# Designs tried in a protein design chat: VH-VL binders against ER membrane protein complex subunit 8/9 homolog. Part 5

Target 1, 192 residues: ER membrane protein complex subunit 8/9 homolog, of Dictyostelium discoideum (Social amoeba) (q55fm0)
Amino acid sequence: MNNNISITTEALSKAHLHSFKHHASSVNGILLGKADKNSILITDIIPLFHTQTLLPMFEVAMIQIEKYCRDNNIDMVGYYHSNQCIANELEPEPIAKKIADRLNNELNNMCFLMISKIEVNRPSGLVSIDKVGSDWLKNRKTLITIDTTSNSEDINEILKRNLQNIKESQIYDFEEYLSNPTRDWLNKSLVL
Short names: E, the ipSAE of ESMFold2; O, the ipSAE of OpenDDE; V2, 0.75 times the mean of E and O plus 0.25 times the DockQ between their complexes.

## First folded at step 1 (VH-VL)

Design n3 (framework fv_nezutatug; at its last look DockQ between E and O 0.04; V2 from the best seeds 0.00; counts 0 for: pae E 16.3 > 2, placed apart)
Fold by ESMFold2, look of step 13:
Structure n3 (fold): chain C 192 residues (1-192), chain A 118 residues (1-118), chain B 107 residues (1-107)
Amino acid sequence: as target 1 above (192 residues)
Amino acid sequence: QVQLQESGPGLVKPSQTLSLTCTVSGYSISSGYYWHWIRQHPGKGLEWIGSIYHSGSTDYNPSLKSLVTISADTSKNQFSLKLSSVTAADTAVYYCARDLYYGSFDYWGQGTTVTVSS
Amino acid sequence: DIQMTQSPSSVSASVGDRVTITCKASQGISSWVAWYQQKPGKAPEPLIYAASSLQSGVPSRFSGSGSGTDFTLTISSLQPEDFATYYCQQANSFPLTFGQGTKLEIK
């Protein structure tokens, strides 16, 4: 629906790091920021799951994210997903479509993004998936731009150093928080 | 209700620049979507000329790329087509259209006939 | 560029008939096809987007189907106002391209 999507360098880095940390599995999470009728600016992400997503656990996470958003004057603006299977890199899994439907019914304007490869003609490494009739389909014409206002560093350099020193730059998701509640899935202390 | 209307000269001499304007009412062109120019040649089919996204990004048919410019004036809620060095082959009905981002055109202008002749 | 080939070039039919128009893409375009109706002297009007989604206000006798390279527009029961020229259009890649048209005439 909405072809004007921007994501900050910091939020983009966190999404890619979540996918890289759990490269052998699907990952997903919530996009945070601000949206109007025709524009979405993503300023943060909240990583959720990296094994299987159970809808009841997703609903528990949503309650906590709603409180976080109220406390920080930020909105939920979408959902991201990264597939486990290389052959289906951009094909959304059924669970991702169900979550997207849930959010689409709740939010006034939202985006559904698949994490893909960073490349010259797609520097964010993100692909928009749009609602078409009753299904969610890739929108080839959607541009997703990187907002460098707060951080102008090249995303590739941020990712390279964080992957080279993965122990020092760990990102946690909600699933990891469920296993150990001292793990901050909101990543307030994450250093990029 | 969204309405699009083309305006510009109906006759243009060869080698001159064709300049057309699409005036949009009922929707702000700065609020989103793609804004397109399409033409229909006499006795032939439809040809996509190019588009402008509300942010200013443009895409042009490669067959016309060096000759075409599409621009927008958000203060007047208009977008425009300039086609340089026209020939008789550019004689057509020119339409402006809105694309809701599926690459399909949900609103069209009524069309304006442009004849290129000496 | 993706070529869109429509068939037939023309169809003669009577009110109440079922009519099928096909469109073939020169390469796979997923479901990114639109269909338009154009009456003489008027601009094209949208019918179908994304291969099968009905544009707002279009009668339910119009339907679209297909994916990949082969697409079909079906009019289940022709009405007098349906005699027109129909175009398919691919929306997968720039440049956007149209089929050459199918003229639907009264028998």
Scores: ipSAE 0.005, ipTM 0.460, lowest interface PAE 16.3, mean pLDDT 84
Fold by OpenDDE, look of step 13:
Structure n3 (fold): chain C 192 residues (1-192), chain A 118 residues (1-118), chain B 107 residues (1-107)
Amino acid sequence: as target 1 above (192 residues)
Amino acid sequence: QVQLQESGPGLVKPSQTLSLTCTVSGYSISSGYYWHWIRQHPGKGLEWIGSIYHSGSTDYNPSLKSLVTISADTSKNQFSLKLSSVTAADTAVYYCARDLYYGSFDYWGQGTTVTVSS
Amino acid sequence: DIQMTQSPSSVSASVGDRVTITCKASQGISSWVAWYQQKPGKAPEPLIYAASSLQSGVPSRFSGSGSGTDFTLTISSLQPEDFATYYCQQANSFPLTFGQGTKLEIK
C-alpha cells in the first residue's frame, strides 16, 4: 500500500499498552481514525482479543464497533496485531491475515499494522503489513509517522510512564468484556 | 510457579555437537512467551544464543547462527539447543529463560555447565 | 550489534551506601534495558525491565533510569544480600546483548 500512515501518541500508547498487558499472548484490535485516498490518520484503537480470536465473536464486536464509529463520527481504518513477543518481529499469524482479509473486503482504505520494537529508524514501533495478491507481507520500508499535534511528548517517555503507573491494568479488550460486561472495552475513560 | 530446568551432558568433545534440553513446568510453552538460550563462559559475561516460539520460529545470534539449532517439543513442554562443532570457547554455563514483553528475561533455569574437552 | 558498556567493572561499598551502576549503549535503544542480579553459582535474577520498571518482588531500594543511550541502576541503601554481580541488557533489537557486568563487593 502507498498510503501515508500516521498515528497519534494516544492511539499508539493504547496499542502498546494492550500488547503489554497481555505480553504472554498475541493481541489484536481495530484501528480508528480517518482515511482518504492517500492517507490514514489513526486517532484511536479498540482492543479485541488476547487469546484465541474466534471469528463469530469478532463479527459481534464489529457490529458494535460499527455503531460506535457512526455515533462518534470516526471510521475503522485498519487492524493491528501483536505477537506474543514483539522483539522477534515474526510474520502475522494466519488468523491475523484472515481478519485482515475480512476487513479489507469491507473497508475502502485500511491498513494492517503489527506492533514491534521501537527503534531509531522506526519510532512508532509499528510495521505495515501490505496486501500482496492474496497474501499479507511485511513492508518494513513503510514508516508509520507519529502524529504529535495533540501531544508532543516523546513516545518512549509515554510508554515508560505508562509502565511505571501500571496503566495496563486499566485497559480492557473485547475478550475481557465478554467475560465481564461491566468492563469498558472501548476504554473511553482511559487516561494516558 | 514457572520453572525451567536445563539438562544434558556436561562434557562434550571438540568438534561434536552440544545438545541441551530445557524442561518447563508451571506454564505451557504453547500458551505464550518466547523461550531463550543464554550462556556464560567461566568468569565472563552473558551471551544470548537464540530464541524460539513453540511453532518453531527461531531467532539466533548471528555469531552462532550457522552452528545453532533451537527446537521445541510442545508435547513434552520442552525446547532444546544444539550447537555443532564445539570448541573450548563453547565451555560455559548454559541457561534457558523465558521472555518478558520487552525482550528481557523473567524466569531462568538454574543453568547447566557444559565443558568442551578432549 | 549493540554494545552495552557497563561501569564500573567493580565497586566496593558498605552496607547502607548508595550505589550507582551505569550502562551505555552504542546506539539509541529507547528504554529497552533490563537489569539483572547474579550471585555466585546462581542464575541471573531480573531486577528491572524497560529501564525503570521493577520486577515483581524486587525491593524498592532498587531503581532504574535512563533512555536513549545512558542508563543507570541505583541501590539507595545497600543491604548485605545485595552484594553480587549486576548486568544490564538491551532488548531493543537482536541480537540481545549484555553489559560486561559490575561486581559489587563489600568494602
Scores: ipSAE 0.015, ipTM 0.565, lowest interface PAE 8.0, mean pLDDT 90
Fold by ESMFold2-Fast, scan of step 1:
Structure n3 (fold): chain C 192 residues (1-192), chain A 118 residues (1-118), chain B 107 residues (1-107)
Amino acid sequence: as target 1 above (192 residues)
Amino acid sequence: QVQLQESGPGLVKPSQTLSLTCTVSGYSISSGYYWHWIRQHPGKGLEWIGSIYHSGSTDYNPSLKSLVTISADTSKNQFSLKLSSVTAADTAVYYCARDLYYGSFDYWGQGTTVTVSS
Amino acid sequence: DIQMTQSPSSVSASVGDRVTITCKASQGISSWVAWYQQKPGKAPEPLIYAASSLQSGVPSRFSGSGSGTDFTLTISSLQPEDFATYYCQQANSFPLTFGQGTKLEIK
């Protein structure tokens, strides 16, 4: 359809830092924001897994995220996935497609974004994945724009600075929360 | 496919300005985020000189900052290095390189030998 | 500046040997280490980026590991074409800095 997808600098930074923290592994998470029939604005992300996504654990995460969304007047608007070796733009893994099917059945106007290397022709580092028939395929026509309203700093400079300060070690995902409940998987205390 | 090639004078006199150009083929310079200059002194290791970001902003090795200028000409698909007030210590093989992943290099030029001599 | 120190400075080995080269950063650099191979008269060739990610086209006998300050490049079964000088490089902070190099020579 006619989807315009925008992501804030803060949300985009968190997604890339999650991917970099686990550069040798695949990672995934939930995109939060607001959507109508023509546009999606992503204002936050919740990192989920970095080793293996087990569906029962994913369902536990979904229940908690739904409660958070109700309490904070924000919606689940999509899913992100990063394959091992972020510099390579690879096809979504089978588990990523399975999760996308699960979410697509529940959400209206959901987006599925693959994390890749930031480049001039791909300023967000994000690639849209659309459902075509029964499969999920890359859509090179969908523009993923960076919403700079709250922070006009260049995303690549933000990531460079945050990586120099080892901020990727301070981002926590839901999998880490399951192992240690003191981990802030919502990352509200993270300063980027 | 992607190729980088350095060019410039092989011999420069002390106190003059060294000027080198890197010509990129098979890839648009404006599509990459960082482009770098690295040098290697005879029988020594590698020294990073500086880089240019696609916006035109530059980062230089502090040991060379007052002497170095890096610029890009996207219409010619080239980026260039100027090193002023050269001395014999600037004798080296000079390489240009493409940024792979935030400061890691994938494609390098073949290198150009620069000798600073009277 | 972040200093990168390699050990050993040189090593003599035979074909089929397992060779390990280490690199230590003077400060924490997370996983921001790349490894390069340089043969005489040639430009460096990339082997590893982000500490453990194998560059496309590089043989699987090469592997990288480590995080923080201590990093290792391993060649599991040395081949004749592997005799070269190896460099580590930190990509955490400007200025970018290289180790002094490790020369791998035929025994």
Scores: ipSAE 0.014, ipTM 0.561, lowest interface PAE 6.8, mean pLDDT 84
ESMFold2 (binder alone), look of step 13: mean pLDDT 91; pTM 0.938

Design n4 (framework fv_nezutatug)
Fold by ESMFold2-Fast, scan of step 1:
Structure n4 (fold): chain C 192 residues (1-192), chain A 119 residues (1-119), chain B 107 residues (1-107)
Amino acid sequence: as target 1 above (192 residues)
Amino acid sequence: QVQLQESGPGLVKPSQTLSLTCTVSGYSISSGYYWHWIRQHPGKGLEWIGSIYHSGSTDYNPSLKSLVTISADTSKNQFSLKLSSVTAADTAVYYCARSLWDEYYFDYWGQGTTVTVSS
Amino acid sequence: DIQMTQSPSSVSASVGDRVTITCKASQGISSWVAWYQQKPGKAPEPLIYAASSLQSGVPSRFSGSGSGTDFTLTISSLQPEDFATYYCQQANSFPLTFGQGTKLEIK
């Protein structure tokens, strides 16, 4: 499918804060929202890991996220990844491709987005990864738009303010939750 | 190693269809790369004609007025160019080339085949 | 379409000289420019991609720089085998376009 991908300002801010918090490591997470045949709207994200992703721990996270989605009438609509190595920053790592395959087999329609550590000054800082045959390849031509319905403020101003207020220290991923259950892996208390 | 080789008639009459084939060896036409046709008129620079991805998706130079068709035969590891209604202006050296799907940089080229359009 | 303009159209130089060729895009293309070398009767050969990345096997005397609309190819110490025509190419968007070429001639 030629997906039209939209992401809310809040969801986009959370993804970038996760990446900024762990700038020297790979991070990943699940995109939440709604999808139809030709479009995906991302309204939230669940940050997952900032070290090596172990598949058993990923499956534990999936069980928790599936329960949350059912209870809150929201769907898993994709996956995001940010590479540790800047030299190949937008090329999906082998583990990212395995996770994308796992999710693609389960979800009716999904997107796979790479977060750029170099191109953060672009409107979204995101690049779409499409499944072509048995591989996943970057496609900079896939339209990713910012949904400003809930917040019309410029994303660059929001990110600048959030970094000045050290909001990256306040976002928690599922890995941090596993080591300290008081951490809010849903980040509902995070004000952006 | 990857090698590309153009083949086809060196002489084509005006108004007819120019048909060229690029045979790829040392690498399977599969995911990850675009496969391109590029031409060079005598004494002039390079002109991109179009490209195909292994899925069959094609992109063409708009200046060629939709007279171009590029197709791939993955079973023979070949891709082909058809240029219809040729004129003397289509006389050129024709190259096939490969690029990474999102980089559009030509890392391998065929040796080129000369096509003359005359009566 | 994005137009690529090279300067100079030709340059005469001697072995050991430093040579610089420039390329200007009609609109911003970030770092998405490649450079090729073509010798008479032969296919172009890749030299540089993504403005500054050297193709494997290409001598270190070749270097590229630039971003946005202005790009340069530099040969730090010209060798006899470097006399050729050089082309820049924008890799940002379709249709892909080349500069008109710069012919590097022996003085």
Scores: ipSAE 0.006, ipTM 0.480, lowest interface PAE 11.4, mean pLDDT 83

Design n5 (framework fv_nezutatug)
Fold by ESMFold2-Fast, scan of step 1:
Structure n5 (fold): chain C 192 residues (1-192), chain A 120 residues (1-120), chain B 107 residues (1-107)
Amino acid sequence: as target 1 above (192 residues)
Amino acid sequence: QVQLQESGPGLVKPSQTLSLTCTVSGYSISSGYYWHWIRQHPGKGLEWIGSIYHSGSTDYNPSLKSLVTISADTSKNQFSLKLSSVTAADTAVYYCARLRYFDWSPFDYWGQGTTVTVSS
Amino acid sequence: DIQMTQSPSSVSASVGDRVTITCKASQGISSWVAWYQQKPGKAPEPLIYAASSLQSGVPSRFSGSGSGTDFTLTISSLQPEDFATYYCQQANSFPLTFGQGTKLEIK
């Protein structure tokens, strides 16, 4: 649990576009950025899965991401998940909790964010999930702020433009890489 | 391209407050990195003073306790150090520097350093 | 606080020599050590981070090694511009702390 969570418009846009690309499926990925005692700033994301999380392949992805982070002076700071079931959108699915437990054991102070609808009461479309005892529970009081220092454009306008240009089809996750190694799951060339 | 430059008085009286400013060019303080103050006592010895992130989050060396305040002015692309109740032991060259991640990142850009003498 | 102790405090060497500087941490710090070079009247410049990673633009004659509490900076073939003071820094925990410095002098 962290008190202050901020995400850049670029990272936020990537996470939502990953979810839009696989609108009928659950999706997940790793949040990248930096963390101190009182805050987490998320500056990028790496999409992982869009159907079933393959635990052995998840381990392979973690090794690759750790190397990428070390080479690029960026840290893994958390995990994001989007549920397949619309009726229970903010309750983390069992697999999401299992992955969060796994990552929580490896990372010093991580955040766990669920992707939801963008609303007046939820401007980022993200909901914080906190560890309470042995469970993970949604925290409706925690607001995720959008860091606009690199891009001051409204997130809704960014998403509208990118969806009109079918940019969600250009985001690749690790699962797509496993079926076709030519896919850039780090999305280094993606312009949003 | 990235440059840091310290400024402030070179002579401070004992018990007064030392005030220094670091001006950053070629990079926006609001774009990230932690911004640090480090001093070097005459002859040898580098001592980390503290840091600030553009969100306002600060970390200070416990040995300096409540004597240190670091602040940032993102509109001027500057960050500043105030050290209260100075003594002769605070005589040093003061540097500002930036650091991305403390654990596997070095201080990659430093200011030239400004000499501060504490004397009556 | 984690205390960093460098050895030797000074070393005399000739151009072409292999020079080794050591740094010891008072507690285990994994691989979280950086090394800096400082010339008279100048700010320190980074050489190595994460014990063994070479900073961009730094000549390949500089290398770092070590883990835990014992760390080494090596200059494989000393050049005239390498005569300077060298500092190690622990990057494991706050407050960040530096070694006392090693002065590399002409023999």
Scores: ipSAE 0.000, ipTM 0.443, lowest interface PAE 19.0, mean pLDDT 84

Design n6 (framework fv_nezutatug)
Fold by ESMFold2-Fast, scan of step 1:
Structure n6 (fold): chain C 192 residues (1-192), chain A 121 residues (1-121), chain B 107 residues (1-107)
Amino acid sequence: as target 1 above (192 residues)
Amino acid sequence: QVQLQESGPGLVKPSQTLSLTCTVSGYSISSGYYWHWIRQHPGKGLEWIGSIYHSGSTDYNPSLKSLVTISADTSKNQFSLKLSSVTAADTAVYYCARDTYYRLGGYFDYWGQGTTVTVSS
Amino acid sequence: DIQMTQSPSSVSASVGDRVTITCKASQGISSWVAWYQQKPGKAPEPLIYAASSLQSGVPSRFSGSGSGTDFTLTISSLQPEDFATYYCQQANSFPLTFGQGTKLEIK
């Protein structure tokens, strides 16, 4: 990959809220934005699953996301995952690696990010996973920078406010959409 | 190792302002965590007073908001509580604590030992 | 404000017993509950965060469970050092609120 990766405050907030809503299970989703050969800017996310990911369901989601991207002049630029098991929170689960392989074969340039806690040495709470040979391994030296161009508010303040307002209950993923088509899994009406 | 230590007067007169300071060692308060004040009245449970982020952003318990000010001094690695117009009802053990950031905050992973404050003439 | 109600208010038990303490939130708080242990004259110490995650250094006999409004702290085999007051706390909304406490006493 050899990429510089940045994510907007809004996209980052959505990813953390999705993980918070389903704390006891693994969650995943697609990163949206723009990529060139040396950099990726993530400007939105689409939450996908919060139980076991079945690849046929994932394929249906991908078709719909491709159409959304085409219509809105935005690209799929990566994948995020949060593990169910806190003890192994930064090690990609086998299903996550399988999805990353599928996306890597389809996309020209992508990132794979694991969701973890926000810390001084990890201000986004995200850890990059790089493809090394045939495997996916965490890269602890790559920092995912927060792009504050559209919103200069501190991410910790935004997350605190959103939790106070129970915004995690208002974020919907594709799996919830399959059970109830009234759910806006693109979260266009969500204000953070 | 992270340590928190409360300091302030053990006795305050009614109608005066209570001032307490929490000194943090082993960790910089400007490193991104929230820092809190919590109190415990004799024979009662725990009551959250408020929190501060090193930027100066504060959250206060609405029941105390008009009476409470929390401030931070990053150069001394301290944060402080001022409670105005105290009464006997403010007699309590006062704790300072750090918010944990495992995914999201709101849990207290380190506490000071507590300082006893008595409000009486 | 979200009210946290613990049950029972006090419990008497013997070493080796399984002890269960419950906590009910007045509204849905997902998994954002912590449990603390407090011994007389000491500050509270964290036991559990995010409803079920064990704090580093805490013995495995302690466990937490629950989601939404109903939460449980379990001590699978009570030890002499476990006699203390236990508090639950919600981290979902401000103001942060604690349960009234459950005092665990020796029989």
Scores: ipSAE 0.006, ipTM 0.500, lowest interface PAE 10.3, mean pLDDT 84

Design n7 (framework fv_nezutatug)
Fold by ESMFold2-Fast, scan of step 1:
Order: structure tokens, then C-alpha cells, then sequence
Structure n7 (fold): chain C 192 residues (1-192), chain A 122 residues (1-122), chain B 107 residues (1-107)
């Protein structure tokens, strides 16, 4: 649970495109980056599922992601989720809380972010979810900052261009990889 | 509630500039969203003219780009359309509309003004 | 530009009927279609977005389906207030384009 969370425009665009590609379904994935004392910088994401998450398949993905992280000097720093239909309260679905619990037990100091609409008071479109006792509750006090050092273009303009170029069709998640192993679910060739 | 209201002259002479203003209430245009102009020709479908994001960034229909300017006045919570060198083909009902941010729900219009009829006639 | 071909241009129906309206894009647009209802003298109102998502407050008798190039709007049991003109709109790329409209008339 860090107070300062920032995400690059590239990582943020990937997360929103994953959600947009599967607008009628829940989506989820792993946040990659670096964490230090009281801060997390998210520099990439790995999309996982767009229908239902079964924990055994999630565990297989985690093993592969852990290897990828070791090989590329990057860390798993959290989890993102988008509900099939956004409730008024942006409450995480039961499966999202279950996955967050498993990751919280495995990872020391992680963030849990819900994908929501981009607004002036929520420039990233992301809402932080904190563990309070045995539950996961939204924390609207934590502002997710967009790190624009590598790309100063407005995120809405980036998303507009990417959607015009049908880039959401080019982002693949782990579930698609399970159905077709030629799908690059790490999205190394994706240019946004 | 969010409301949009078009205003401007209902009658414009050929070759002159059409100027329309959309006044927004219940939401500050500087707070976000895309703000659009759409027109409907008599007995025809809808034609997207262009949009402005609260930052000032504009997008125009390529068929109209040399003729169209969209601008925003955040102090008045208004955005405006200027269409130069009008002809009878520009006779239409003009709507202003709010578009949501360009993710999740796609590019659709969730709030519309009531529309203002513009006739181009000598 | 992406051309949206909407059919039929008009349809006559009775209360209780099932009505379908189709919309075809000139190229693949994934699921990025919205449907609007317009009553005489009024602005269009959103019904469906992202091909199949029902707008808040819209009756469940309205549904949308399709992906790629072919899309449909269905009214499962027509009500008196549903007599209006319906438009599809592609949300895939600029310029945003609309279908020509379908006028739903009392038989």
C-alpha cells in the first residue's frame, strides 16, 4: 500500500486498451515496474484475462511472469482489474479481491488498481484499492499520477490515436495465448 | 444535470460565416470530455463536424477542415463553431453534444443540445 | 471514411412486434457502434453503445448485437413510444460517421 503511485503513459495506454478491447467483460492483469519506500512507478503491464479468472491458470501465468521479471530487471508491483459493468461504487468483484489476496500474500507491498473513467480529478482513470482488515476498499484519496517523462502527449490523445488505429485488437492477454500460443501476451512487439 | 444549449442566427447569407455557440450548464467544460458539433441536413442523417477537448485540442471532419474552427471559452463555459463561406448545402439543424473520454464506452454522445435550425438563404 | 449503410430506410410495425434494424460498415470496426433514437423535433438520444451495451435508463426491450462489419438493433416487443427514427454510428475512427436512419412507423 504506497501513498505515491505513478504510471507511464505507455503502461496506462495498454491497460485502458485491454479494458476497451473487452468492454463487455471484466479484465485483469499484472502491473510491472519498481517500488521504493512509499512509492511505486508502473512502467509496463501484462494483460491476463478477459472472461473468468480460474486461480490455477492465474498461477501458471504468475510463474511465467516471475521469470520474465527476473530476466528483465523489472518487478511485479501490483494488479489491475476492470469490472464488466462499473458499479456506482467501483467495488471490486469477488474474484478480483481473491486474486488481490493471493498477490498480497506473495508480494511485499503491492498496489491494486481499478480501471475507471478518466476525469480531471482522476487523470489516469485509475482508482486505488486498499486492504482494510479482511476486505478491499476503494481509496479515493490516493491520486494515481501519470509519469510523462518518456511521453508528454495527453493520455486522451494517445488513446484516441490508438483506438483509431485499432491498436486494442493488437494487444493480447494470457487467456488469448491459452487459445492460440502464437499470441504475444507480453506484447513486446506492440507499438502505441 | 448536464445541459447543452445552442444559440446563434437562424438565417445566414451565402458566402458569410456561420457562428454558433453552445452554452453548457451542470458541468464545467474545463473539467474534461470532448465537446462536439454535429449537424443534420433536411431529410438526411447526422454529420459529425468536429470536436474540442478541454485542453484546446481540436479535431475536424476532413471534408470541412478548411472551413471549420471550433473554440472554447472556459470563463463562460461555452464552446463555439465558425463555419466560413457557407452555401445552401450548409442548411441544417446544428447540435452540440458531449462525448465521453475515449476509452471504455467508445466514442458516443451522451448529452445533446436541443438543436438550432440554420437556413442559408439570400 | 467509414461508410455506414443502414437498412431498411423505413419499417411499418404494430405494437407488440419484434423489429430489427441493420447497419453495415464498409470496413471492420470491431464493436465500436452506437445506436440512437430520435423523435420528431428532438435531439437524438443514446440507446446502445459499444454494439451491445444498454444505456442507463433505456428499456430492456432494446438490444444490440454484432461485431466487425454487421450490426443489428432489436426491439423485442414494440411499444407506442418506440415510433421514432433510429441511427447507427461508428466509433472506430475519425471522422465519426452515422447511418442514414431508419424510420419506424405505425402500421
Amino acid sequence: as target 1 above (192 residues)
Amino acid sequence: QVQLQESGPGLVKPSQTLSLTCTVSGYSISSGYYWHWIRQHPGKGLEWIGSIYHSGSTDYNPSLKSLVTISADTSKNQFSLKLSSVTAADTAVYYCARGPYLYGEGRYFDYWGQGTTVTVSS
Amino acid sequence: DIQMTQSPSSVSASVGDRVTITCKASQGISSWVAWYQQKPGKAPEPLIYAASSLQSGVPSRFSGSGSGTDFTLTISSLQPEDFATYYCQQANSFPLTFGQGTKLEIK
Scores: ipSAE 0.000, ipTM 0.479, lowest interface PAE 12.8, mean pLDDT 83

Design n8 (framework fv_nezutatug)
Fold by ESMFold2-Fast, scan of step 1:
Formats: structure tokens, C-alpha cells, sequence
Structure n8 (fold): chain C 192 residues (1-192), chain A 123 residues (1-123), chain B 107 residues (1-107)
């Protein structure tokens, strides 16, 4: 689907911090927001895994996220993935494609975004991945815009400040929650 | 101006632990994203040893088989390399280096290097 | 591990010449290549990052190009201070790896 995709600075910052916290491994998570026929607005993210994604653990996460979405009037609108090196070619790993297929079968309109380095020609650091036949391929024509309505600060300055303050250590994913239930994997108290 | 300076013993005996320190001046280690150790064997090219992220997270070259430990002391503005059970093959010039910038720049390249310190492993 | 192979291993050239050094990655690394210059007895100095971005303070006669697996460093008009060994480095994945080096020597 050719959607207009926007992401808030807060959601975008969380996704990049998740990737940086686990720079030596692949990470993934769920994109939350609202979608219509023509557009997707991502307003939050839920970090999931940073080692190996096993489908049963992923299904447990999905059940909990579905409940959170119902309780908070927000929808699952997509999936993000970051390969072990955030400066790689943005080619989805096999596990990322399997998860995207699983979600695409359930969600009528979703986006699949790869996290990479922020650059002048890629200001969000995100690249859209589209389903072409039975495969998932990079779409360089789809630009992910940053919604600055709630926070007009430049994303690079937000990330610089948060990394200098080691805020990536305060973001938790579902995998960390499974090992320690005191971890807030919804990151409700995280201030960026 | 940012400067990096390696320090440590120039001679280490086989089987001992090599300990090197990189002192950073003109820039806070807490503000830099990645700090690296690189070595160069006599007459050969460059080999990446490992790196430390400002949060304390480390990445090591798998070829060094868990012989490497990198740590940072932000209060002294230093980061250090320990290489255990050294052999003559560890004779090299050792460099410390910084990634350009503090945010999302860790993969662009190493923009500031120390002058290098020569380490000889010999009985 | 990603292997970086430089060609040629050495180049003899004269002041004013255009010199080209190539670097090939064993797998796709997008644009994540840096180039360094090293003079005898000195630490490497950065020249290029992200395949084509010139490091601050580096003369404009140096340029980089390439994407995927094939990368090139070009010196448009060689100067006496440019005789050195040049290294490429991939920044795509750990472990970070360097090419074997290309020695640029006077003809």
C-alpha cells in the first residue's frame, strides 16, 4: 500500500534509542497510532526484542499489545526492525519478513519500517519496506515525515541530548520485561 | 581541540596481561558516542580490537576469543584496554580513536586518533 | 566477517597525476566506508566517511565514491604530501574491518 507515513518526534526518538541500546544486535517492535485509507500517523512505539524473536513469545506480546490498544484508543499500525548495524543496507532479515507477513495477514493497512542512520536525504532514519509478490523489498520513493506538531525540536538535537544523558538505558523492551517484570516495556514514565 | 593519548608499558612478557589507557582531552567521553581500540602489527595493516559506547556497552573482535576487556572511567576522562594472555603475535602499535560526533555517528568513521603506543611482547 | 580488498597494493605516481585506489567488500555495505591516510611512523588520519563525505580540513583534491561492494578513493592532482599508505574501512557491521592498504609511492 502506498501510504503517507508520519511519525512523531517522541515515537521516532524511542525507536532510535531502542536500536542504540542494543547496537550489537537486531531489534524490533510495534508501531502504534492511527491509520486511514491514505495515511498512517505513528504516535508511539512498543519495543519487543533485542536477541532472538521466537513466535510464541511474539504472540504473547501481541495479546498484551492488543489489550493496551483497546484500553488506550490507539491501533497497531506497523512493525519496525533494525539490523545489527544501524548503518547497513536496510535489507530485512528473514525473521523480520516472517513477522511482517504475520502482521500483514492480521492488519488491513500496515507499514513495515527499517531503522537506519539519519541523513539529509533520510531525515527520519526510516525506510519503508513494501510487499512485492511474496517478498519484502525496500521502497526508496516513500518518505517518512516527522510530525513536529507536539514537539518542534530537531530530532538530531533530541537524540544528541538523550544519548548524552544515557536515556537509551531507560527504554525497556518486552524481552527485558520477561526477565524482570518491574521493567516498564510500554515506557509510560520515559521522559525524552 | 580534541586529543587522545595512549599510555601503558612498552614491553610485556608472554602470558601476562597488557593494560593500556587512553586519556581524552578537550572533550568529555560522556559526550562521545563510541571509543575504539585499533592495533597495527609491524609492517601490516590495521586491526579493530573493540569499542565502548558511552553507556559502558562494549563490542569486541571475535578473533580475540574473550581475551579483551574495554572499560571507561568517565571521572578521569579515560578508557582502557586489557588484553590477557599475550603472545608475540600481540606485538603491535596500539591506537585509540573516537567516532565522529555523539549521536548516530558511530558508523561514519573514526575522526580523532591517538598517536599510538608501541607494545612489544617478548621474554 | 566482511573482507575489504584494496587494489592495487601499490601505486607509483608523479606530482600532478590523478590517482585512483579501489576497495571491494565481500558483501554489500551500502555507503558505510571510510578512508584513511597513514604516513610512516604516524597514526592514520581520516579522509572520507560514508563513502563520499569529505572530512573537515581535508583538501578538496580527495574524493570518494561507490556504493554496495565497490568503492573508490580519487586524488585529482597528487601533491608531495600525499605519498602515504591509504586504507579503506567498512562501518556496516562488527567486527569493523580494514583493507590491507595501498602504498602510494613516488615514481
Amino acid sequence: as target 1 above (192 residues)
Amino acid sequence: QVQLQESGPGLVKPSQTLSLTCTVSGYSISSGYYWHWIRQHPGKGLEWIGSIYHSGSTDYNPSLKSLVTISADTSKNQFSLKLSSVTAADTAVYYCARVRGSYLDYYYGMDVWGQGTTVTVSS
Amino acid sequence: DIQMTQSPSSVSASVGDRVTITCKASQGISSWVAWYQQKPGKAPEPLIYAASSLQSGVPSRFSGSGSGTDFTLTISSLQPEDFATYYCQQANSFPLTFGQGTKLEIK
Scores: ipSAE 0.013, ipTM 0.502, lowest interface PAE 7.9, mean pLDDT 83

